# Ledger of designs, part 4: VHH binders against Integrator complex subunit 15 (IntS15)

Target 1, 373 residues: Integrator complex subunit 15 (IntS15), of Drosophila melanogaster (Fruit fly) (q9vpf9)
Amino acid sequence: MSMSIDSNKLLLRKGDMKLDNYPTCAVEALTRLETLIASRNKQNMVMQIISEFIFLERTPKDGDVRKSQALPISQMNLFQEFQLIIALIEYFSRPGRDATRNAIFLSLFGSHLTPQRSKLLSRLISTAVSGSVAPLLSSAGTWMQQVGCKTPLSLEVAQNIVSDFISYSRKTPEQLKQLPMVGPHFAANFMVAVADLYLNEQRSPTLNPPPDALLDTITEWMMENPTLCQASQQPLVLPAGAIAMPFTTPLAGLLRWVVLAPLVSNRSAYSNLHLSLLRALQQLVSSGESTALPSQDLMQIVKSLQSYCARLAESKTDPQADAAYQKCMERFAQAVQIALSSNCITNQIQLLCLLESLPPHKLMKIVIEAHKK

## First folded at step 1 (VHH)

Design b07 (framework vhh_7sr4_2)
Fold by ESMFold2-Fast, scan of step 1:
Structure b07 (fold): chain B 373 residues (1-373), chain A 122 residues (1-122)
Amino acid sequence: as target 1 above (373 residues)
Amino acid sequence: EVKLVESGGGLVQPGGSLRLSCAASGFTFSTYAMGWYRQTPGKQRDLVADISSGGSTKYGDSVKGRFTISRDNTKNTVYLQMNSLKPEDTAVYYCAKHSGYDLYYYYGMDVWGQGTQVTVSS
């Protein structure tokens, strides 16, 4: 890597790579990228090498697609796609600097994916989960942070994990039970993504509910690994012009999900998840850690409930709507009580005023009055 | 009570430099992205720079290569280092805090400072 001191030699060396020996040319390209990334981030050359020698893409010709649909055309067959997944697993398992590995992962799968690269990414991450490939899962977790954990790209990754390991399985696979220990950053970002995925679906009248096995898996993760709730993220370098997304902690995202869940479901799996979150929150605040559940996230739960109540008032709701709201408020009141009792909440007066604006609930009224000045 | 307090503005000649500071209080600073915006009278606010909770940065096209945004989570402060200042950089500079998500997937600034005046004149 440190031997890459001549840009003209690097350009000439590109001609030495041959496509007739796939996936050898992809492995050679990955090794070459380490040098190019370390040597002044030659982005255009890096992207060309990735396109040509790793994904076997070609530029569309005038007859193939119009300018409005200028996506690279994949020339890979199914066997080559399989060979690439294996090569990437082997590559990301090699000793090396995390920063270089993460930069290569971001260059491969960026924020704008072709359909083929998106499919390969999903297969790659599922294979890494199955094989407990910690370095690749670490890079995938960083990638989710870089593209945003609640973006369509991260939600697709989360949905594919649910589909591959949870939706059609009789029980949670052992690999998923170990995921918080093998890939904690990926597990944390997966929880943020999946909570948002099902929050968005819970707004839909045609909602397909999350599998109980998913809720049970996350409940077990939270019980055994409360450190996943911590707010700390790795330092992140975004491409020029990229927009930074607000961060949501796993605890905040999961709490919002379980608080709002009664609006569409009363399954016991949600109650078990809720209790595990309350335990984690109590443990963290007792240790002096209050950043796992920011006051802004609590205020956003209030806003979500206000929006729901406003829509309810407009639509003339069914008889179960009041009972559902009461369950939401009960779960929320318990979390608010723990958070407020920690003396770590900023903007407490504003939060209490927002809570008082919600339709009345017995436990929430008690919590508000206990903390009112 | 969420507060953002800007400082460091002033009068400077073209080609000079200034460093703006924004002291934040009343929220968990480290979990939110922060940004700097600027506004001239009668015009809309323009993005100058923003910085994620993890330290990643984005800049407006007019300031790239001249300005640097940074943050210190231990001091709850975000900074804007302004170099090679031009007369067209004259504006009120505002510190801002990014909002969180709601059920509708919302992104934007939800808290603004009072602003600090920067004047570049010879």
Scores: ipSAE 0.000, ipTM 0.102, lowest interface PAE 19.1, mean pLDDT 75

Design b08 (framework vhh_7sr4_2)
Fold by ESMFold2-Fast, scan of step 1:
Structure b08 (fold): chain B 373 residues (1-373), chain A 121 residues (1-121)
Amino acid sequence: as target 1 above (373 residues)
Amino acid sequence: EVKLVESGGGLVQPGGSLRLSCAASGFIFSSYAMGWYRQTPGKQRDLVADIYTGGSTKYGDSVKGRFTISRDNTKNTVYLQMNSLKPEDTAVYYCARSPDYGDYLGWFDSWGQGTQVTVSS
């Protein structure tokens, strides 16, 4: 039943693998990868060879391209890709240690993905969401944290979920409803990523609101799961030797949504989301969490509001009389008051100076004056 | 709740024909790709046939030219017409649902209970 790692490597080099034996050989390879991880032997080259075998990857031949610059070539047909997805779902559903599952997930997908593995990862995660595969979603959440929730890798995963469950309606938003309960860490990190895609001047010169179904889904998540933003602040079970990435919460990105939303939308869901975010912020601040609301994110909101006010001035509209601006400032002032009261904001003086540059608003002026020395 | 119910299996002599049916409920049938899988004695589950929302089909190498997959979106049913049956076709046949995102990779996220097909003299 057991095969040594060297015997497995020899099988890979020989190319004796038959298509009709897949995915049994991939499952065997996963078991060998698990054994290497558990032994604490840092055999990175062996782990890479096993990973390449699981994905049926081959190194480009000499003369095709320079090996040091070439990505591995996937030899999987579509049926084999399906078989691998099912095999991975079954494998990750087995009882076991979270640290081991997370280490296997990171070994398979890492931070430097080939286009084929990236495509398969997105499909794997989408399938796991659809099937409520909690252990796999837990490992995916840890992977997003490890590679960074706002990196192109995490944004691609988030956009794929939006496409699958929201935009094209081939799956339903109802399949997302249980995600905070099934995979809270993944749900939190998904919100970090997806919040960066909408109502963000750095992504688009126009403030593009999220699709209605996505907004409604996230609003329901936050209203029904008050501690969901804290899921990304929970201690992670990381593989041996992994570098912990800074904790981020979806709070800052979603706050940008609710503050800027009145400029482009009159949807009532933003009011419910705003109230849930204030509650989440109060809870995180009360627990002493300093990373809940970074000053850089607050300063980006100020810049967006400054751009809007400059446009109003050109049209000879008074920002102090503009209903949309008043609603933006009311929501922003409430969040800023809670954040500043925590004494955890870095660059507080710079933030206060930026806030003062906005057209006066009664509540915001009170907040600014209360925090000047 | 997604439900897939297979029917039409049975005992048949080599060279015979059978038509399998899969009645689907609990989802918008026309938005999903549908497929047939089989599990033969001593082997893993094998792809028999897929049919996508646009009508395109894909067959396993062992059944090409002998089996035909079709669908009726008004009846929420997928069919497998099996001709020139061989003893090697003896298996439990499973109906499966797959999301169709306009991408070539089909995923099967729901399965039926299966129906037995036995080809023997």
Scores: ipSAE 0.000, ipTM 0.140, lowest interface PAE 17.3, mean pLDDT 78

Design b09 (framework vhh_7sr4_2)
Fold by ESMFold2-Fast, scan of step 1:
Structure b09 (fold): chain B 373 residues (1-373), chain A 125 residues (1-125)
Amino acid sequence: as target 1 above (373 residues)
Amino acid sequence: EVKLVESGGGLVQPGGSLRLSCAASGFTFSDYWMGWYRQTPGKQRDLVADISSGGNTKYGDSVKGRFTISRDNTKNTVYLQMNSLKPEDTAVYYCAASEVYSSGWPLTQDEYDYWGQGTQVTVSS
């Protein structure tokens, strides 16, 4: 019936809907999750502890039938949200097992978040970027991969980073210059997300064009840390209950973005980013390492260009005379040449056939002929 | 109906071993904190051992290194393996269940929601 109280300890009961000692109950709940998260049999208890004692979520107290059928909502005030962010920063900064921290992070901020948890997550990640909180950024990077780097959740995180650090800057912010070293997996997954964010106008019809500072930041990252293009997007040990999500490499995502950029924008910053990607790809190929550019991603670029050429045909425009198409094909041919020279491309014959299906381009024709068997 | 049924108690010689079992029903066993308490006539109950839903264990100082608590979630059963038994271990042993997260250790007897009827363990020659 009643919660048992001892002056020397705190008890939290599953199903108790009133708590007066925030953020102590959240801190103690996080500690308890370290034990519970290791077992798949405890997932329901884990989720209830998170809901009740970390986010203070409860069913509305009103006896109204409509409210009794509603999902639990967070009762946190603004000060408690601030206290939780501090507690989470402190928690994810302490020594411990990466697998456990990653599993807890995924349980706190699963794929289908409430609006309040989503807002808190964005604030938490921006605070971690500002404070260079490496363990938290590591968990955030793993979370982005587990929920999918191109999902609305990951795109919102990416957009918030752009908004908080880049949108009002004329140059690369100092905090972001260190990000590839502090949180390489987060930086890698941020690049995948931001490339998709700006390439896909349908998901963000009101999105402003990418700031030059964003393109410059990524260019600097790639020039100084070319191995980010190959960065593993998944931990060695998956969190309990996690599913390995399909992913794309930062190099593949960024390359698709810059190759297709002339279709929507003609900015010199894209050319600088493109050159940094070619240099990174060349360095990876020359080192004899596995390519970070899968043939499937190259084939998706072909399909995008085919769709563009179909639209040109509807407008009775010759692709051979279209400046945007010519620039796309120039950048694409340069990347394909480096990728094929590695002799590590799977389905090379199918890729070459797809490339031949595009309206002719002088450089691409040379590349195709050089790699036919 | 929540029910905890202890078994495995009995008479054993000093230095011997005994294994207690507690079969649980009427609740989602895997979500509960399980514990063993013991009581000697005329004395208060003392914690022997407890095990969290995730398998984390705590032991009373008098039994550390001799007793092992474990659980089998497929059988809804918690066990207490008692080795190197001493006459001082003679008591009624109670199984207890709680759906409690505790920041302290150990949980006191009033913090457990459900209790078994107890099983007698006697250690004598």
Scores: ipSAE 0.000, ipTM 0.135, lowest interface PAE 17.2, mean pLDDT 78

Design b10 (framework vhh_7sr4_2)
Fold by ESMFold2-Fast, scan of step 1:
Structure b10 (fold): chain B 373 residues (1-373), chain A 120 residues (1-120)
Amino acid sequence: as target 1 above (373 residues)
Amino acid sequence: EVKLVESGGGLVQPGGSLRLSCAASGFTFSRYAMGWYRQTPGKQRDLVADITYGGSTKYGDSVKGRFTISRDNTKNTVYLQMNSLKPEDTAVYYCAAGDLYSTFWEYDYWGQGTQVTVSS
């Protein structure tokens, strides 16, 4: 509680900053954050400036739930929200250090993201995609990595991109064709997030496939630039004092898509995506990157296949004669072989034991025997 | 309900040792970065030590070599081992928690603080 900011002290330090001059006060606040954000001891001051002068949020009053459960309510009208989006686009387009932009972006949209800020963030990112605002997309990509690409925060951003650009399209949208070149880090992290939403029994028991336009968009991106799956080619520029987190690639999630796709879809785009993923894995043979395919992600694919085979057994269908299962295992065996040869799978012994529990497949048996010991 | 409860503070003689504990509840502890800050009367709150979910640590210049931060994810607890205590270490010590990818200035939750007094 002694960490509470005195609003009078905060106002005095900012001079003439007033709520009556929006969005000028937001622009002034962003400039002052450039100097304040380097100080670890001023977290509470930074957060209050953001809340009061950028998002126009009010503090919950008596009768409200506890502060740890009560979220601030934005006083911004729709016109002010639009003005803020424009101001942020202009701010992030200014010449400056990537570390400073990333620190400010993380402070605006990191901890305790309210529903109002979440809505603004989604709209801001969609505007940046439409306008090819590379510095903002770079900061958004870093933000996704810092908060976690598969967390509810990142998934909401990914779902909003799907809603805005994909949902009513029959082919790859023009706005998204250039995204891997304008914001490769954002594109890669978007793929991590969106891959988690489809063909994933942890999110849905029915293994729902992605929309055709989304599958086509990601397939085209991967065919043109398989390096989007390589951590070493997508450096993170973190703000001073930021916590270094393990870099995540879309490789594992997209591999789950192509391996499990035969169970629910006959779409040919999955074959092209599979080939692109094998090429991406091949490029890791000389790099020695041991975290490209986490064993936990591969083990989830095994569990999904086990569940499928259990259902086949109930219908008295032989998995070894089932065309869908054979195609799943063929794609999985090819990827596992390349990944094991590249030493980019963690806990490979446990993975091999789980793979042996699946109904036998000729190619997979060869792969297991080659790497057993 | 997110709660951080500090314990282990008290009165100790110069050169003595104390171990502070912060028991966390209401969130997935293993995914959060944890930190200790301290505040002395008339001064700003200073970073004592931080630890990431992966175990990487950082210390304030005045405590390097004397204090050690550690965490136990099975007990949802972060610890601060304080050795070779000096009168200048007298302060209220605060536990802080930030989400998986928080920077030091973006801590989400703070404890109420525990008093440490170093005096003969």
Scores: ipSAE 0.000, ipTM 0.148, lowest interface PAE 17.8, mean pLDDT 78

Design b11 (framework vhh_7sr4_2)
Fold by ESMFold2-Fast, scan of step 1:
Structure b11 (fold): chain B 373 residues (1-373), chain A 120 residues (1-120)
Amino acid sequence: as target 1 above (373 residues)
Amino acid sequence: EVKLVESGGGLVQPGGSLRLSCAASGLTFSSYAMGWYRQTPGKQRDLVADIYSGGSTKYGDSVKGRFTISRDNTKNTVYLQMNSLKPEDTAVYYCATDIVATIEYYFDYWGQGTQVTVSS
């Protein structure tokens, strides 16, 4: 918007909105955004309205800091933050077009999210989980897919839910247990994100298992909702001209959990989760989903097992005799068999060669030999 | 005022290589995430690769291990090195700012695209 007409129009709208009765100005701004988003040519106006009237942000002067450090400064007090959370819950609970709600959510919590907006987003989503606010959770699920479920933004949201409902909660709330029914797309994308936080050597040099209550909750979700992994594949409702980011499933991350879990944990919940994942994988494979379990994700699990076996060799321990390794390989071989039977795995020869590099395991050897054709 | 200009596309044989460039103007380049998307006729744009302001990268499953994204903050340019090209890589390649989905995906922060054709 370099046109003076648009600048003057924005200034007139600022005159109509007042900051002296928060959160009324935020509610008014949200209503105006519905029209501005539909017009498509008001991007800078939308961002300015959001910054000034919703988040009460002030930008530093050009000469004060380097551009990379010139982040908006939040002027909200704790009471105003609470008022905004309630106003957003009420706004996203109203009847309206899903495309408009999703566009507004993406505009509020998009690119280069400030620490203040990130904190507010996490609090908003936790409040929506507590209140079972299905329309907001639907928009949050869309947001997670659009920003990427494994990005720092999505991981921060996932970590805050773990903190609020698992780590610092005396008992897992019923609302969290019902999340797959209230917001299946959000629940599926939350599982993608949270699976990346634990039992993942790419994020941490040590394999940190998830909290027991989180593991139990996800295991119950998967057992009670057999199609939950497919919820992440639902088409997104976006405004005309919007670009849908690729869907992901929690299968790869949760498979890594159950395969690597014997190395650090003896919890029985992993056996139940493993069975539910095999069932979900079989269903997705049978439906012709070529991206249900990418070969790259299977190769990453192989690399983690190779690293473990290398450490065993340094300790003069025989991997073929290690009970934990045997359990890992048994679970992994079952998943690999289903994946390879799909004829949808790319670079199958490379995957088979990589699997052969692992210390021998009877079931895995049978799987490899069956697919060398 | 944000403008993204792609270049480096063309015709290559299977197994060949191409390097795409995207020159950005009208934004504080070093502060923005940059990415490459591709589109086949009749389909929505699909993520190829992204690079965050801190230098961390992510790739689409179909290109992982074959394509490399990089950036030069002094030139306000993001690059996509494409190796071991396949016929299915044939698409129009688009440069985008803020891989994190925002209103930019809907309105103003996309380049016009550069055609990549992989065939003999």
Scores: ipSAE 0.000, ipTM 0.135, lowest interface PAE 17.4, mean pLDDT 78

Design b12 (framework vhh_7sr4_2)
Fold by ESMFold2-Fast, scan of step 1:
Structure b12 (fold): chain B 373 residues (1-373), chain A 121 residues (1-121)
Amino acid sequence: as target 1 above (373 residues)
Amino acid sequence: EVKLVESGGGLVQPGGSLRLSCAASGFTFSSYSMGWYRQTPGKQRDLVADISSGGYTKYGDSVKGRFTISRDNTKNTVYLQMNSLKPEDTAVYYCAREGWELLPYDAFDIWGQGTQVTVSS
């Protein structure tokens, strides 16, 4: 069957735009959006107006979507939000092309969300996690990669997952335990985002450890899924015109956790996480991936250790005799050795100079000397 | 404001060499993949070479072994060393940054203005 390429036939019909039919009118709008994407027509303004209508940010004035008026705020009540979430879950669960699904998801949520759409997106993703809705989680993972996994948008999604599943749990919830298998790309990108929220001086002047249940969940994920960091790469199936974004992994953020953890925590889970990260890093560099540990992220770990050592020096404590510092440096030296040996660190000389500024550690000294030559 | 400025193009004889430079500003250069594309009259833009934030490189089949892409993150610059130039390498060469947003119709969000490379006697 031929698809309509006539713009007037691709716009919402007057009957489809009746708000009393919500969310049915939103599903019809999604069908129009899908048709525009599938036909590869460059009608970005029409697609924007359709998405605004889906979220009740525009009221149709006539039979033409272009004649609608923008609303100052979203008119969705809580029941309409719930109806739209269920409709979106049903819609994205339909058989179809992954590239088209991803394009629709990005058209709905994009990089410049209103507060109402951000709130709905977080609720949608939490519902998809609890229901193991693999197609939607795949699109959400792609969305996190395209908007950036460490941006406020991705951090808000990560915080809502922690709030909904982790904050009051004493053990890993079953739905989260299965997440690396149901939505590996989303799980990996979630780890990139959530790692930035804890043990990070850029987010808080105090090194706050993650909740015990979150640490245990991520440690279990990494131990049981050796290739999970590779899943942080974009899916192979992307919309027409899209390109694979730079390969990013949760390794740098999680390495910061295990390196800095001895300063605030004695939990054994960090040792298991450390070993799983070394294994994951070795697998990634063996696969030819060179973006696993960005030098800037490693230099931030050095700066945190410098701050700690300065405080020890003020109290006349010797960092070389401090057990916590020794454990930090042991874990850091092992990861740095693997990263330097694979030649995946840009600006190696600056990193080595910063590492030399730290109080001496036997293994780290050997690593530095081996890579200065 | 994000900008890419190419330089180093010109006229050379077959077998000659040129080094193209692309100076980037207005973004965290080290976090992005960068590429060189070329466009000949009447043709679509083709990938010449790209380089990831981690230094992984990819080359178009016609330039493998002759061209080398590199980057200097301290100078926010990506380079294309072109050796053993052939008349078929004549094109406008464009520097590009890989987009962060999904582009349903275009692969990159930022392009330079282009620099002409002409290989003739």
Scores: ipSAE 0.000, ipTM 0.096, lowest interface PAE 21.5, mean pLDDT 77

Design b13 (framework vhh_7sr4_2)
Fold by ESMFold2-Fast, scan of step 1:
Order: structure tokens, then C-alpha cells, then sequence
Structure b13 (fold): chain B 373 residues (1-373), chain A 124 residues (1-124)
């Protein structure tokens, strides 16, 4: 496959870009993308401009299958990478429409990132967190929902935030205390990603356990910002033709994590996080928010507990005598009670039937009986 | 915070005995396999002994018959009884907690933890 002739003509007619004037050529490219992104059929031109003038990537000229396959290679040195991060911070801080800013961010970092772009994205987001760059964090939050908050890309972003701000801290890092106010959408999606990172199938086998400072940070966020979980429910400002990824609420992700956490770790920090989530859930159901905790997410928790109990049966252990199972069911029953008391759960009958399939637990039995009609 | 604290290391003469202890906190100890690994400078860590949540044990070939691993779930502690010690047993001994394979499959993630190590020196 060959380059688009129209792309070359437009670049030449709008003036020649000089790679020797980095990062000026990247800033000029970003400005030109504002016009090109509005045209749905100019995607190839947009990608070529991004690759050549922003990331300084080079691909094989022919691009045909006859040649050895080659991935794009960035020619940026460390100084140019730094210059690009500063240029992007400056660009995304300028007045502009959310739709345009988000479209450009999605085009820069897409769903299929090279290792070089992934490293730049992580550094860019960490810089934006440190500098409280609200417009960039808003675009990053939208990007996470577009690519999926539980995908490897989003999990890598979450892991890098933990590494940069949390892993070497004994208490909630000062840099993160303002994040729910500066970038609520990003903070909400970060919580979805980090819960999945430390509990679910996307986790790296070499990942260290979550530090207490991480659990404490999220607990403080939820206690100080009870409406934080609503931030991810705002409509996405997506470019024309963009595909929205399936949505996961922070409450659903965090509840799954804290309910199942006793299967892995019995830490007091999880109990504090759980209490903050119950408070947030109570506030959301009192406001009539039925999307805060979907029944499908609760049913997935049941399935995980069923799998655990099957393993206990293999070792001839009574689930009712298992401390981990008891703690999981205690936390789960408390959340289910709040969710069901609001009548905002869809498929309540199916959920109750699934809950009844679990080995009996005192509090859960009371909750189930209270909601049978 | 997850923490594994080794103790009981030290200097001992060849043919002597030592008992290592590893006190665990911050996770559901009874569900995890526990193990002892050792490392000599410039070499990879080698398995010394492991014990499953159900009490099944495995030993490295060089220590079988001389070392015994055991666990006390009420104290969240794993032990390594080392008898008939040899100069070749000189190493830093590390305690490790490994999530069961079924838990890895259930949660699609592995929660493995390591202690900071304790020095064992076997020399006259």
C-alpha cells in the first residue's frame, strides 16, 4: 500500500513543515489536525502527520507484504521527547472545544500504541497529574473509556501512576489529593483500571501487591468526593466515527475488588475502602442512580465466589467456616442490601436466585429474605 | 501492608542446626503456598523447600533429608528446620508466599510476595 496523494498535496499547499524546528513542527501539526479531524475521510492523512511530524516515526517506504515487516520506529532523542511532552501540555491547555481536544488525543494515542508512544503517554499523564493540567487529564479520561478502562493500555497507565506517586509513599501523596477535583473523569477511570489491575485477568504475573497508600488514597478520594463515581457517567465527547468501549462504573469495579480482596489479602486498608464505597453507594442510590451498580457486575461477583467455593469443596473445607469467604460475603451482603433497598437494580429476581446459590451466610440470608416479594 | 519477616539466621559450624521462621502479615496466609529460597551472590535464587496450603511439601535435591519445612496457620508463620548444615548451605534465605494456581485462574492475577532475606553462614 502507498501513501495518499491528497495528504502530500495538502501538506505542501499549507506550507512546508521543518523537522529541524522541533517541537515547532509538532505544534503546527496539532493545529492542522484540528481541521483534518473534522473530515471523516482524512484518517490516513491524520495518522501520517502524527507519525511523521509529532512522533518523528519512520516506516518502510514501500509498506508492501513482499518486504520484511517493520514496525514504526521513533527517531526522537530524550530531549525531543521532553520537548514533545511540554508542547502537548501547552497545546492541551489552550482554549478549545472538548470534542476537538479529545479527538486529537485519541488520534495521538489510539488503541494500538508502539512501546515508544506508550512510554510518552505515561510520562505525559504523570506530568499532567503533577501540574494539575485539567484539560489534558479530561482528554486522558475520555481516552481510557474509548480504549476500555480494563484493557492493557489503561492498566499500564494505572500502574505507572501507582509507581510514580504511590509505591514509595507511606500516606496519600500530596500530588494526588487534588486529582478528583482537577480531573474527576480521569480519577474515576483510574479507579476502574487499578481495581482490575490488582484483582483481575489483565494483571501482569510480575506485578507487586497493591500498597496500603493506594487503598488509602482511593478511600480519601471517596470520602472527600462522594460524587466522584458519577463523573464516569457523563456522556463521552467523542469524535465523529469513534467507537465507544463498554462502560464500567468505578463503584462496580471497586466493590468487586474489595469484596474479593479477602481471597488474596486480609488487610485493614480494604475495610476502610469498603466503608467509603458503602457511603458512596448509599448517596448514589438515594439520588436514584440505577447505573451506579449494574446487576451484571453483582452477578459476576457471585460467579467468582461460586468458583472459590468449588475449590474449597475440593479440599473438603466448609465455606461457612472459611474466614476469607465469610469476610467476602459480609462485604458483599452490605453492598447488596444498599443496592436492593433503592429498587434501582435491574433483574433483581435473577440476582436473588444467584445469591441463593452461594453457600449460606447469615447476613446475606437476611438480605435475600428482606427483598423477596 | 503485606509483610514477610524472616528470622533465625546466623553463623553455625558444619554439622550444626538452625531453625528459620517467617512471620507473615497482610494476606490470607492459610490460602497461600509458602516457600524458602536461597541465593548466593552472582547466582539465581534456588528453591530450598515449599509447602502447599494443604501441607504437601517439596524439597530441593541438595537439602532433601536434611531440611524440614512446616507451617502454623494460627500464627501465620512458616518454618525451615535445617539439620546437618554444610558450607555449601551458606546463602541469604528468602521467605516467599505464592498464590495458588486456582486463585491465579480465578482472579487472573498472581499475588506472590517476598521477604527481605536472612543470612545463613556455615563456617568453622
Amino acid sequence: as target 1 above (373 residues)
Amino acid sequence: EVKLVESGGGLVQPGGSLRLSCAASGFTFSSYAMGWYRQTPGKQRDLVADISSGGSTKYGDSVKGRFTISRDNTKNTVYLQMNSLKPEDTAVYYCAATSPEWLYELLSGRYDYWGQGTQVTVSS
Scores: ipSAE 0.000, ipTM 0.223, lowest interface PAE 17.4, mean pLDDT 78

